# Miniprotein binders against a7ua95r516to809, part 181

Target 1, 294 residues: a7ua95r516to809
Amino acid sequence: ASLSLLSISDLVPDLQFIFFWMSNAIEILYFIQQKSPAYMQTIELMDDKAGSKESLLSATISANEEAMTILEEVIMYTFQQCVYYITKTLYVVLPGLLDCNPFGTEPSSEQCRRAAGVCVCAVCVMPEAVRRVVSVFQTTSDLLQQYQVHSEIQSQMFAYLFFFTNVSLFNQLIDKGPARGWFQRSRVLQIQASVKILLDWAKGAGHNHLAQKFFAKFCSTVTILASPPQQLSQMSWKALCAEHPSLKPVQLHRILTQYQLMAELGPLPIWQPSSEDEAYIYRTVDLLESFENH
Key: E = the ipSAE of ESMFold2; O = the ipSAE of OpenDDE; V2 = 0.75 times the mean of E and O plus 0.25 times the DockQ between their complexes.

## First folded at step 11 (miniprotein)

Design ye3 (at its last look DockQ between E and O 0.84; V2 from the best seeds 0.80)
Fold by ESMFold2, look of step 11:
Structure ye3 (fold): chain B 294 residues (1-294), chain A 85 residues (1-85)
Amino acid sequence: as target 1 above (294 residues)
Amino acid sequence: DTSEELRKRIMKLIIEALRLFAEALRLAREGNPEEAEELLKRAAELMTEAADIARELGDPYLIEFAELLLEAVERLIERLERRLS
């Protein structure tokens, strides 16, 4: 079955089939939208010998509306099917971005790392874990282009894919970060670099505004964790909330707690939550993000 | 009016074929590609009839509508048959 294939490359034939159905439905829908108004004018100009013109016009309007409804349903269904399969593959590859060991990279990366006094890496080499995620996004972009999917649908698809990516990365970091050592500053800096590669891809693909919008929570988290203690310890709770509005109080509190543990800092008075926020830092139901809510 | 009745008949054929097109998609995605192909073959028959009637009327909108759907259905049948072979 297609669900047993978790690699994006293995899913391409199924995705091509789904996009082919979608593209045919789009072509017919566009035809109706562009040609039906003029056709109705033609009907209105017909000689009406038996008084049947109103009946024909009414039937034409009804058929047009039903045809468009059916086609729109096909487009929505195929969109949902594509997103379902693509996010299944994203779910498998995304944890690798957090669990990547930059010191255990491939020999070419080790060779580049060992060069001293001579820059042999003129171009950044993408870690394998990042490459796997970018491959999913790039394959999706290639399919959308191949089937000439309307830009509005392309934007909706990447909006959801970026939303899904943000939720998955954020939840994994918060939930598994302590046990996996992902809050170590060196690991956070590697994660930050990996996210920058994803953001650069999104910018080059014409989706910068979507990536900025939907990655805000994860990027804020990484930015805080990557900050030097000297800089971060000078920022109050209120200042941090203002700088990072995408973070809920419970989320910011958890991030600061993990930062304190990693940096071996005691409680800082300036990080005390405001009175307004104090009740919210205990709402563990709000700690992790939902994949369902827009 | 014979012309009005024929145009309404073409529209009914088109809607029925679109319903078959949409149902065939669901069947193919649910693991029933043989049933999906059967529905597409019925849709192709409906659109062949619709196109023939539309040509007799000389109605360019209905001709193009029927031909677009017929071509889409035929391409999908070909795609399904390759996957079933």
Scores: ipSAE 0.768, ipTM 0.953, lowest interface PAE 0.5, mean pLDDT 84
Fold by OpenDDE base, look of step 11:
Structure ye3 (fold): chain B 294 residues (1-294), chain A 85 residues (1-85)
Amino acid sequence: as target 1 above (294 residues)
Amino acid sequence: DTSEELRKRIMKLIIEALRLFAEALRLAREGNPEEAEELLKRAAELMTEAADIARELGDPYLIEFAELLLEAVERLIERLERRLS
């Protein structure tokens, strides 16, 4: 009950606090990394009075290492906390993406209604379900920029969020898709269009490579399901494996089996797994993606 | 050498302040922002002392380090105070 009401906007004050802490820790860590080598050299160039220099150097090395360790722990902790809160909000909004009809006329967001008319910004023209997902990512981006978080940390954050999103969407589609009718062509096309909007946003935000990498499995699944029966029935198991390398054999087999049922296709020998893959198609443990494998 | 001992003391103060900084974060996240603020205030005191000693020694690295950490701690105190108000 309480989780369904959690919006990213409600978490912004807490996230701001965490990001602020993280940013300060990164700044101090960066200082040590940039300045400590020169300081150690300065100590090394000091006149060696009775071994005092060696003791000071050793103490300096130890202190710098300990300082960096503490700061790295703070950065890691704050990063994990950010991810935890952001992924909670994603968990709430992601299911709406699979049920979204992007071809429907949804009313523009209230925020853009206030000024002089219909806002035609890319966010305002998005379906509400897509906009909610994009809002989580945009808010994350804005916070990372506001606190001038290092680009590497930003990339890691988005990598994880895209990973989480892909796993969540993929698992929901595979597990609930048949029962929810998400494998029906019309519904698949809606999902495909919604995902395209999200990917277009990621591209515009400078995260195209990460999005392509981490959404590959979900995109492959949607692409297969969106394929016309006439086209897909001409593709061999080997060809499908080659075209969709992000899918495990068990996953591809499940997708094709459900596609076959939905499309009322008889057994297709061309989709028969190779002898090499035959042992893997029954590994049901590998069917769903794990959140731990990041 | 008294100067080396002082540098070592400054480094110890910095490390202690960083420990307090890290613990303050934990306390703040656990819902004890007042206790977190007290730890940060203590860290600020340590860094003020460290900066003073470093200035007396004329060690640019230790001055910059102590001042940078002091500024970070002071910013965090201000942020905590705003949340408590």
Scores: ipSAE 0.812, ipTM 0.953, lowest interface PAE 0.5, mean pLDDT 91
ESMFold2 (binder alone), look of step 11: mean pLDDT 83; pTM 0.794

Design ye4 (at its last look DockQ between E and O 0.88; V2 from the best seeds 0.00; counts 0 for: copied fold)
Fold by OpenDDE base, look of step 11:
Structure ye4 (fold): chain B 294 residues (1-294), chain A 85 residues (1-85)
Amino acid sequence: as target 1 above (294 residues)
Amino acid sequence: DTSEELRKRILKLIIEALRLFAEALRLEREGNPEEAEELLKRAAELMTEAADIARELGDPYLIEFAEFLLEAVEKLIERLERRLS
């Protein structure tokens, strides 16, 4: 019950504090990495009596290693905390993306109305369900920029968030899609359009490669389901495997089976798995994606 | 040499301050922000001492390190105090 009310905006103050802590830890780590080598050289050049210098050098090395270890733990912990809270908000808003009709005239969100002019920014013209998802990512981006977090950490953050989003959307689509009617062509086209808006945002935000990589499974699934029966029925199992390498055989088989049922297609011999894949299509454990693989 | 022992002491103070810094984060995240603040204050005291010793020695690296960490801790204290007010 309480989770449904958590917006990313409600978490911003807490996230800001975590990001601040992370940023400080990164800065201290960077200081040690940049300055400690020169200091050790300075110690090595000291004219001190033979035994004292080695002890100081050893103590300095040990202290630097311990300091770096502590800071790395802090950075990792803060990173995990950020991911936890952000993914919690994503979990709440992602289901709305699958039910979204982006072709409908949804009224513009109230927040952009406060400026005397209709904000025509790409985010303001988004369907509300898409905007909510994008808002989580945009807020994350803004926080990372505000605290000048290193680009590598930013990339890792978005990689994980896109991974999580893909797993969540994919699993929901596979598990609930038939029952929710999301496998119907009209619904699939809505989902495809919504995902396109998200991908376009990711491209504009400089995360195009990551988005393409980590959304591959969901995008492949949507692409197959959006394909006209006349086109898809001409594609062999092998061709589909080759075109959609992100899908496991069991996943592809499930998608095609549900597509066949939805489209009322008779048995299609060309969709029959190869002898090599036949053993894998029954691995139901591999049907849904795991969150643990990242 | 007294100077080497002092440098080693400064390094120990820095490490202890970093341990307190890390533990303060855990305490804050566990819902004990007041205890976290006390650990940060203690870390600031240790870094002040470290900086003073480093200045007396005239060791530029240890001065910079202690002052940098002190500033980071003080900023965290200030921000934490604002959240608790």
Scores: ipSAE 0.822, ipTM 0.954, lowest interface PAE 0.5, mean pLDDT 91
Fold by ESMFold2, look of step 11:
Structure ye4 (fold): chain B 294 residues (1-294), chain A 85 residues (1-85)
Amino acid sequence: as target 1 above (294 residues)
Amino acid sequence: DTSEELRKRILKLIIEALRLFAEALRLEREGNPEEAEELLKRAAELMTEAADIARELGDPYLIEFAEFLLEAVEKLIERLERRLS
């Protein structure tokens, strides 16, 4: 598929092919791991009338090692290919989470409107921007299940996708938030509501632990920004660090600075960094997260 | 003995088929699906030979290995042909 299309639905045929290749490599690797030790014991127990079984054993060991190496490389390559395509799709759709208004969204179809009259369905009332992100995650989940990819590899994929999502959202908010007005309280509450929908999807999909682990930095940021001034102004720097350990000192400092500007607060002594953290609050190199720190 | 030589030949056929399996993937990903199909068909031929020799020997491990890889390769050929039609 072309990157210019960047739709997960256009990538599905290619992803199906890659996952099928991956799944076959995994099953063959598993076969070797499960059966080869017993086979080698069988060779060792053979009657060695001509002294030739040591040569066969050596050849079998060498072949198994090469086979496993080839298969592991195939699995790694196919994993990287899947992640590459999926994250390109995520990169395009994730910024929309920061701009959407989940509170004013109406059901988008007649079928959804009928369901809303009888019950509230998250899919039917989901903001378009959130729906685009969920569609990428759901399509990935469906493909992994369709090809019966080993559960460990499925977890590794979602760990990386959630990590990528967190880095992308956090970096966009910190870097572009002032210019885009994303630090205004009404916008932060909208962002918080949109992220809650995404976290509910992750919980329902069985990935709650991974989402809690890998979204922590972005969620902490939004939680701080969503706090009312009368509540946040009562929390010391030390208390904020303790409640939000995922945030580096420079990140927390930047978030509080933006909060002060938005709330029109003057400097607050209670937010003065601890002596331990004072050296780190201006380390701009640590402000944004790297996509390579998975 | 001759039995040992045949088992070593089966192992060589399996490894060559695995190399073709991996190279076919790279070719398909590089935009060369007809060449990828050609390599998979060569791998299927090697695995058919490997399975035939393993059955003559009555070596259940090598039979299963060869037939497992053959099945995987044949399914990949089917999928690739559908994408090329």
Scores: ipSAE 0.778, ipTM 0.951, lowest interface PAE 0.6, mean pLDDT 86
ESMFold2 (binder alone), look of step 11: mean pLDDT 85; pTM 0.820

Design ye5 (at its last read DockQ between E and O 0.84; V2 from the best seeds 0.81)
Fold by ESMFold2, fold request of step 15:
Structure ye5 (fold): chain B 294 residues (1-294), chain A 85 residues (1-85)
Amino acid sequence: as target 1 above (294 residues)
Amino acid sequence: DTSEELRKRILKLIIEALRLFAEALRLAREGNPEEAEELLKRAAELMTEAADIARELGDPYLIEFAELLLESVERMIERLERRLS
């Protein structure tokens, strides 16, 4: 019933249950990892009265290995369950980032007006579309902290959420952008501002390194599209590939084609693909990213 | 000897309780919370037995293991009972 609403707040009770189970499994797993080596040494030092010490040692090794396997499977299952539900809510809210205007009609304060409507303080209101996405990330972060989930698992979860966000935004921009007008310069600048708010959230939450890594493709796309023609027209195909290694040749070619259309530029010889890339700019199977490749 | 056989018994109880713990999670997530609670109650019985044997032996590792798992299972039972009410 909670999936029919797809709001993160409606999923919190289910997520709390899953994280609680995960945190219990983590606690037991860490106990085994921390205590088992010393226990094994105590068995080796035991008085071998009946000559069965080696049998106990073997049984202990086998039991600890099986216990850790069971617990790791529980942790993986709960991780996958959390990610499944969280990404379903992200899928619903992410498209709004491409349509929203973070600048608004007039800023709510003098500082916001001077910053062209970008929210920089408590007196400003974050655009609703951005707020919905940030709410998913923030709720996830709050739950992970509430249940004291180990920091490495928290990092893995946000790595996947950022990967999912990147793929979803990139695919929608490439696939639907022409029909929706998202390649127009004013829209690209609005998209860039909205993404900046997400990146700032990630930095403040301690996930800057993950955001830099996993948003690279979408950020590169927006960076290229937002570049002034004076600056971009001086960069060769090879220079653009070097600056934006996350983009496949077909993707870069498509982005530059859309840029030329919206900037009303004629053909630019400097953007001709290198001989190494020439065959690859037509591989439409590689244009959109897969959610399964991580 | 007899103490080493009892330690092996405790290890077997712990593994069975962990299997019940993992299966109870799957049952609860698949819409069978009453069956999940039944498995957790069985796991709690196994860990109560394991903890009693471990305390008689004075084996601090096995005491800690059994008590930690028992506490975890009891917390999960309590949470499931609240949701079933």
Scores: ipSAE 0.788, ipTM 0.952, lowest interface PAE 0.5, mean pLDDT 85
Fold by OpenDDE base, last read:
Structure ye5 (fold): chain B 294 residues (1-294), chain A 85 residues (1-85)
Amino acid sequence: as target 1 above (294 residues)
Amino acid sequence: DTSEELRKRILKLIIEALRLFAEALRLAREGNPEEAEELLKRAAELMTEAADIARELGDPYLIEFAELLLESVERMIERLERRLS
């Protein structure tokens, strides 16, 4: 099947299998971590008959370490597999988020699977393009909950998914934005509204902090681009750097340059990079975000 | 002491079962779910033996460990069987 046709729903059976395996491994690992110390103490209290106690203790330590190693490998592998498949689906649906008009009145054609009837949940009232993205995250959340995956693993998974989403959206916006007209004020406002819906969902799902953290770069970009020319033209380079610390100088410079073109402002001296940043604004290698930095 | 040797044996069985459990995952992901199921069945056999020995010894930790792993393996077998159906 072409990557373009892959939906999260198509992967649910495979994801369920992987999550089930992960959950079982986590349960066993947790058991060892919680119970092995007490067991070691019980061995230490046993009668020392001809060094048998020390031998048993050593064997128990070794077995526990090996068991935990095996389980950690299983957990890591299953985690990576889940992330791989989920991010693959995100990759397909994320471009739609940049092109969507959230102010359109098109009803969502898909009913929420959580309801037997017409669902009026926040997901069902979302624009289709936003809903598709949210559906990936919601499915992930539902699977994590279904298999009672440890909260730390859940947080790590969402952290990565939000990271991936941010990198993908940011890179697409920076690279393709001018050509696609995404830097036009009307389009930027649409993107801003779409992202807000996504962030509101993340907040409702209990991932507000993670979403705020990992979407910071994309949100900063959208915020700058959504700013009225009258407001943004009053902000110095230094002020913009301070307000948007997630943006590298080269990124901010690119955004401002494109903004100038879009808004027909011409060069603004107030946006001139500081002497300290001047060398960095031409580092095109740092313009796009890497997926490998996570 | 025969009891310590039995405990060591149980631990060895547990480790072997975990290895089989991990290998079964790989096989299942590689498209060999039938082979994965056979490994899990073997793991279940090992854990049944381990649990029996642990019960005979009256070692609560080893009983719980072997039983937990057995239950996990059995659940995985059931899941694989449902996937193959």
Scores: ipSAE 0.825, ipTM 0.959, lowest interface PAE 0.5, mean pLDDT 91
Fold by ESMFold2-Fast, scan of step 12:
Structure ye5 (fold): chain B 294 residues (1-294), chain A 85 residues (1-85)
Amino acid sequence: as target 1 above (294 residues)
Amino acid sequence: DTSEELRKRILKLIIEALRLFAEALRLAREGNPEEAEELLKRAAELMTEAADIARELGDPYLIEFAELLLESVERMIERLERRLS
């Protein structure tokens, strides 16, 4: 079966295998980094047997460098394999985030608990679509912890997963949003609530800094689209650029154009691009984000 | 061989075993787990030899290095055997 058709639960055995190999490679790499400097010193303290000590020291340095290179390649390969599996799963579940309703219509009697005859429940229910995305992140976190993967690599993993999620959501909203009705105010507010659930998960998992950094573009987009017309119409192009530096001129221009259409606003002089940005608002090659970091 | 030449031999065995370790991973992921297992068994043989030489020399660093890599390779063989059955 194709990996893109599998749930995260179906991928756990393969991910466990890959993380297991990654963990072993990291352990060996850490041993070399921790112990080799002291070993070099012991070689230097050996009796010089007509240059044998210098030859051994050179061989040891070369071997350690080669060993570290091989291990780093193994770690990179396993990292890339995990990313491939996890992002394939994310790609399938992420579009659902743009179509779900975390507000619900009305709390069901099952969701509402009463105290003294008054309904006390009013918390948004986590939609299944949001739960699927959170499950991918949680399972990844659990596996990294289970296999004692180095904290630096854990941070790199979530940096990439948040980067991927941000690009995927942003591109789908910008590219497909007009046809799917995702720029309608009610839908934008639902998207905003769903995104907050993801960000709250990231904060609880200890990844708040990474989430703030790598979700910036999608968060800026949703924040602008969710702004009341009375408030957004008071903000100049320059003010919007200052508050949302992650957005390229063509991206901000597209967002504002969709906002004008949905809010039934005519053209606003205050949203005229600055002279420095005017040349860039039509750069269609910059509209959608690349999945390549560099 | 001198003790220095024996230490160089251990380093060469370690590098060869690490190369086999890396290639075994690629083969296992590309759908050749049986070939991957054979490479890991070869790596285990090399590390057993390296550990034996290191113990004769009384070199704590090389003993620990060879034993750590041997243990890692043995864990990987066990994991592959479980997946193959």
Scores: ipSAE 0.764, ipTM 0.947, lowest interface PAE 0.5, mean pLDDT 85
ESMFold2, look of step 11: ipSAE 0.769; ipTM 0.955
ESMFold2 (binder alone), look of step 11: mean pLDDT 85; pTM 0.827
OpenDDE base, look of step 11: ipSAE 0.822; ipTM 0.958
ESMFold2, look of step 14: ipSAE 0.779; ipTM 0.951
ESMFold2 (binder alone), look of step 14: mean pLDDT 84; pTM 0.820
OpenDDE base, look of step 14: ipSAE 0.822; ipTM 0.959
ESMFold2, fold request of step 15: ipSAE 0.770, 0.786; ipTM 0.952, 0.954
ESMFold2 (binder alone), fold request of step 15: mean pLDDT 85, 85, 85; pTM 0.832, 0.829, 0.828
OpenDDE base, fold request of step 15: ipSAE 0.823, 0.824, 0.823; ipTM 0.958, 0.959, 0.958
ESMFold2, last read: ipSAE 0.773, 0.761, 0.778; ipTM 0.953, 0.952, 0.950
ESMFold2 (binder alone), last read: mean pLDDT 85, 85, 85; pTM 0.829, 0.829, 0.826
OpenDDE base, last read: ipSAE 0.823, 0.824; ipTM 0.958, 0.959

Design ye6 (at its last look DockQ between E and O 0.88; V2 from the best seeds 0.00; counts 0 for: copied fold)
Fold by ESMFold2, look of step 11:
Structure ye6 (fold): chain B 294 residues (1-294), chain A 85 residues (1-85)
Amino acid sequence: as target 1 above (294 residues)
Amino acid sequence: DTSEELRKRILKLIIEALRLFAEALRLAREGNPEEAEELLKRAAELMTEAADIARELGDPYLIEFIELLLEAVEKLIERLERRLS
């Protein structure tokens, strides 16, 4: 990637072109879906004077099916093109979210502390790393609305973008978190505040349901790491699984074990997995999430 | 009957224009916007021919189908010409 590719705004002209093509394909597809049944009924009711009614009906069905196939492929191709370029932008900007400080230089400053009881986003000036991520989501939302893309396709787009965001952040945290010091309490609280800004954007943009669904794994991880270790040590494995159903047993066990070591509570495992979960704890293939899940 | 054969011809023209529309997209995205514009102009010619036949028949479904595709193609030609200038 280059510095010109770090900003979604540099991609807007190409994205506008792709969305314009997508929007026209959607409009024609919608026309066929809404009007073809009535048209075929009209053909069925025609007086079959020349005996051509069945031939025309067959040709109309065949043509409408082929037209819808072509249009669906155009919509799918343009969708994939948009997702490809938008996620390349996200890939570049997402890691900075884990390293930024939404509380500024002095988290205990009177400005930050005095406003803490009102609103986190109003108290914590949005750091550039968070602003870059929000800008990608906001620019995407603006383009989808500008080109009047169907709400179903808009939802599918944000479902994929939130899925991508969760996978990227979760994998980075699991893979690099202990070594990068991201499990330290002050860092976890900073990460939690940064994610809150993203969740607030999603709620205000009308995507709260999708964000709750697709960020659940990352948010559960941050919630565990934000919990005092003494409180976690007093919870059973079964209780922790019930509190964090979005985490696979291997993921939950890995987070708890590494958090225990960073909190200096000794190397002996505190949490005893159930017999059935014990079979899955060592499945390292299940530790990281795949970008190819659908 | 020539009426039903004319309707089937319109459907064939629409499908050919849709194939050109889809192929033009791929050409434009692969860095061949001049060739994409040529395909869109050919699609516009097909839809103009189809429109003449559909108006003679007075088939409102086929007329609307043609007008939607022709408008889309013409707007895309305009956008491509703006990028090429």
Scores: ipSAE 0.784, ipTM 0.955, lowest interface PAE 0.5, mean pLDDT 84
Fold by OpenDDE base, look of step 11:
Structure ye6 (fold): chain B 294 residues (1-294), chain A 85 residues (1-85)
Amino acid sequence: as target 1 above (294 residues)
Amino acid sequence: DTSEELRKRILKLIIEALRLFAEALRLAREGNPEEAEELLKRAAELMTEAADIARELGDPYLIEFIELLLEAVEKLIERLERRLS
């Protein structure tokens, strides 16, 4: 009950605090990494009048290593906390993406109503369900930029968030799709359009490569399901495997089986798994994606 | 104390301040912002002491390190105080 009310905006103050801590820790770590080698060289060049130089060098090395360890722990902890809160918000808003009709006239968001004019920004023209998802990512991006978080950490965060999003959407589509009618072509086309808006945002935000990589399974699934029966029925198992390498044999087999049922197609010998894949199509444990394998 | 001993003392103070910095984060996240603030204040005190020694020695690396850490700690204290107000 309480999680359904959690918006990313409600988490911003807590996230800001965590990001601030993370940013400071990164800055200090970077300082040590950049400056400590030169400092050690300075110690090495000191006159060894008392044999104390070696002891000082050892103490400096040890202190720098310990400092970096502490800072790395802080960075890791803060990163995990950010991801935890952001993914909770995503968990709440992602199901709406699968039910979204992007072709419908949804009312403009209240935030853009305050400007006397119709805001025609890319976010304002988005369907509400898509906008909610994009808002989580945009808020994350804005916070990362506000606190000048290193680009590598930004990339890692978006990689994980896209991974999480893909796993969540993929698993929901595979598990609930048949029962929810999401495998119907009209519904699939809606999902495809919604995902395209999200991918277009990711591209505009500079995360195109990450988005393409981490959404591959979900996009492949949607692409297959969006394919006309006349086209898909001409593609062999081997061709589909080659075109959609992100899908495991068991996943592809499930998708095709459900497609066949939905489209009322008879048995298609051309979709028969190869002898090599036949053992793998029954590995139901591999059907759904794990959140742990990131 | 030899200059080397003083540098070692500064390094120890920095490490202790970093430990307090890390523990303060944990406490703040656990819902103990007041205790977190006290640890950060203690860290700032340690860094002030370290800064005095480092300035006396004229060690630019240690001075810059201490100033960076002290700035981070002070900013965090200010943020905690604003959350508690």
Scores: ipSAE 0.748, ipTM 0.932, lowest interface PAE 0.6, mean pLDDT 91
ESMFold2 (binder alone), look of step 11: mean pLDDT 86; pTM 0.831

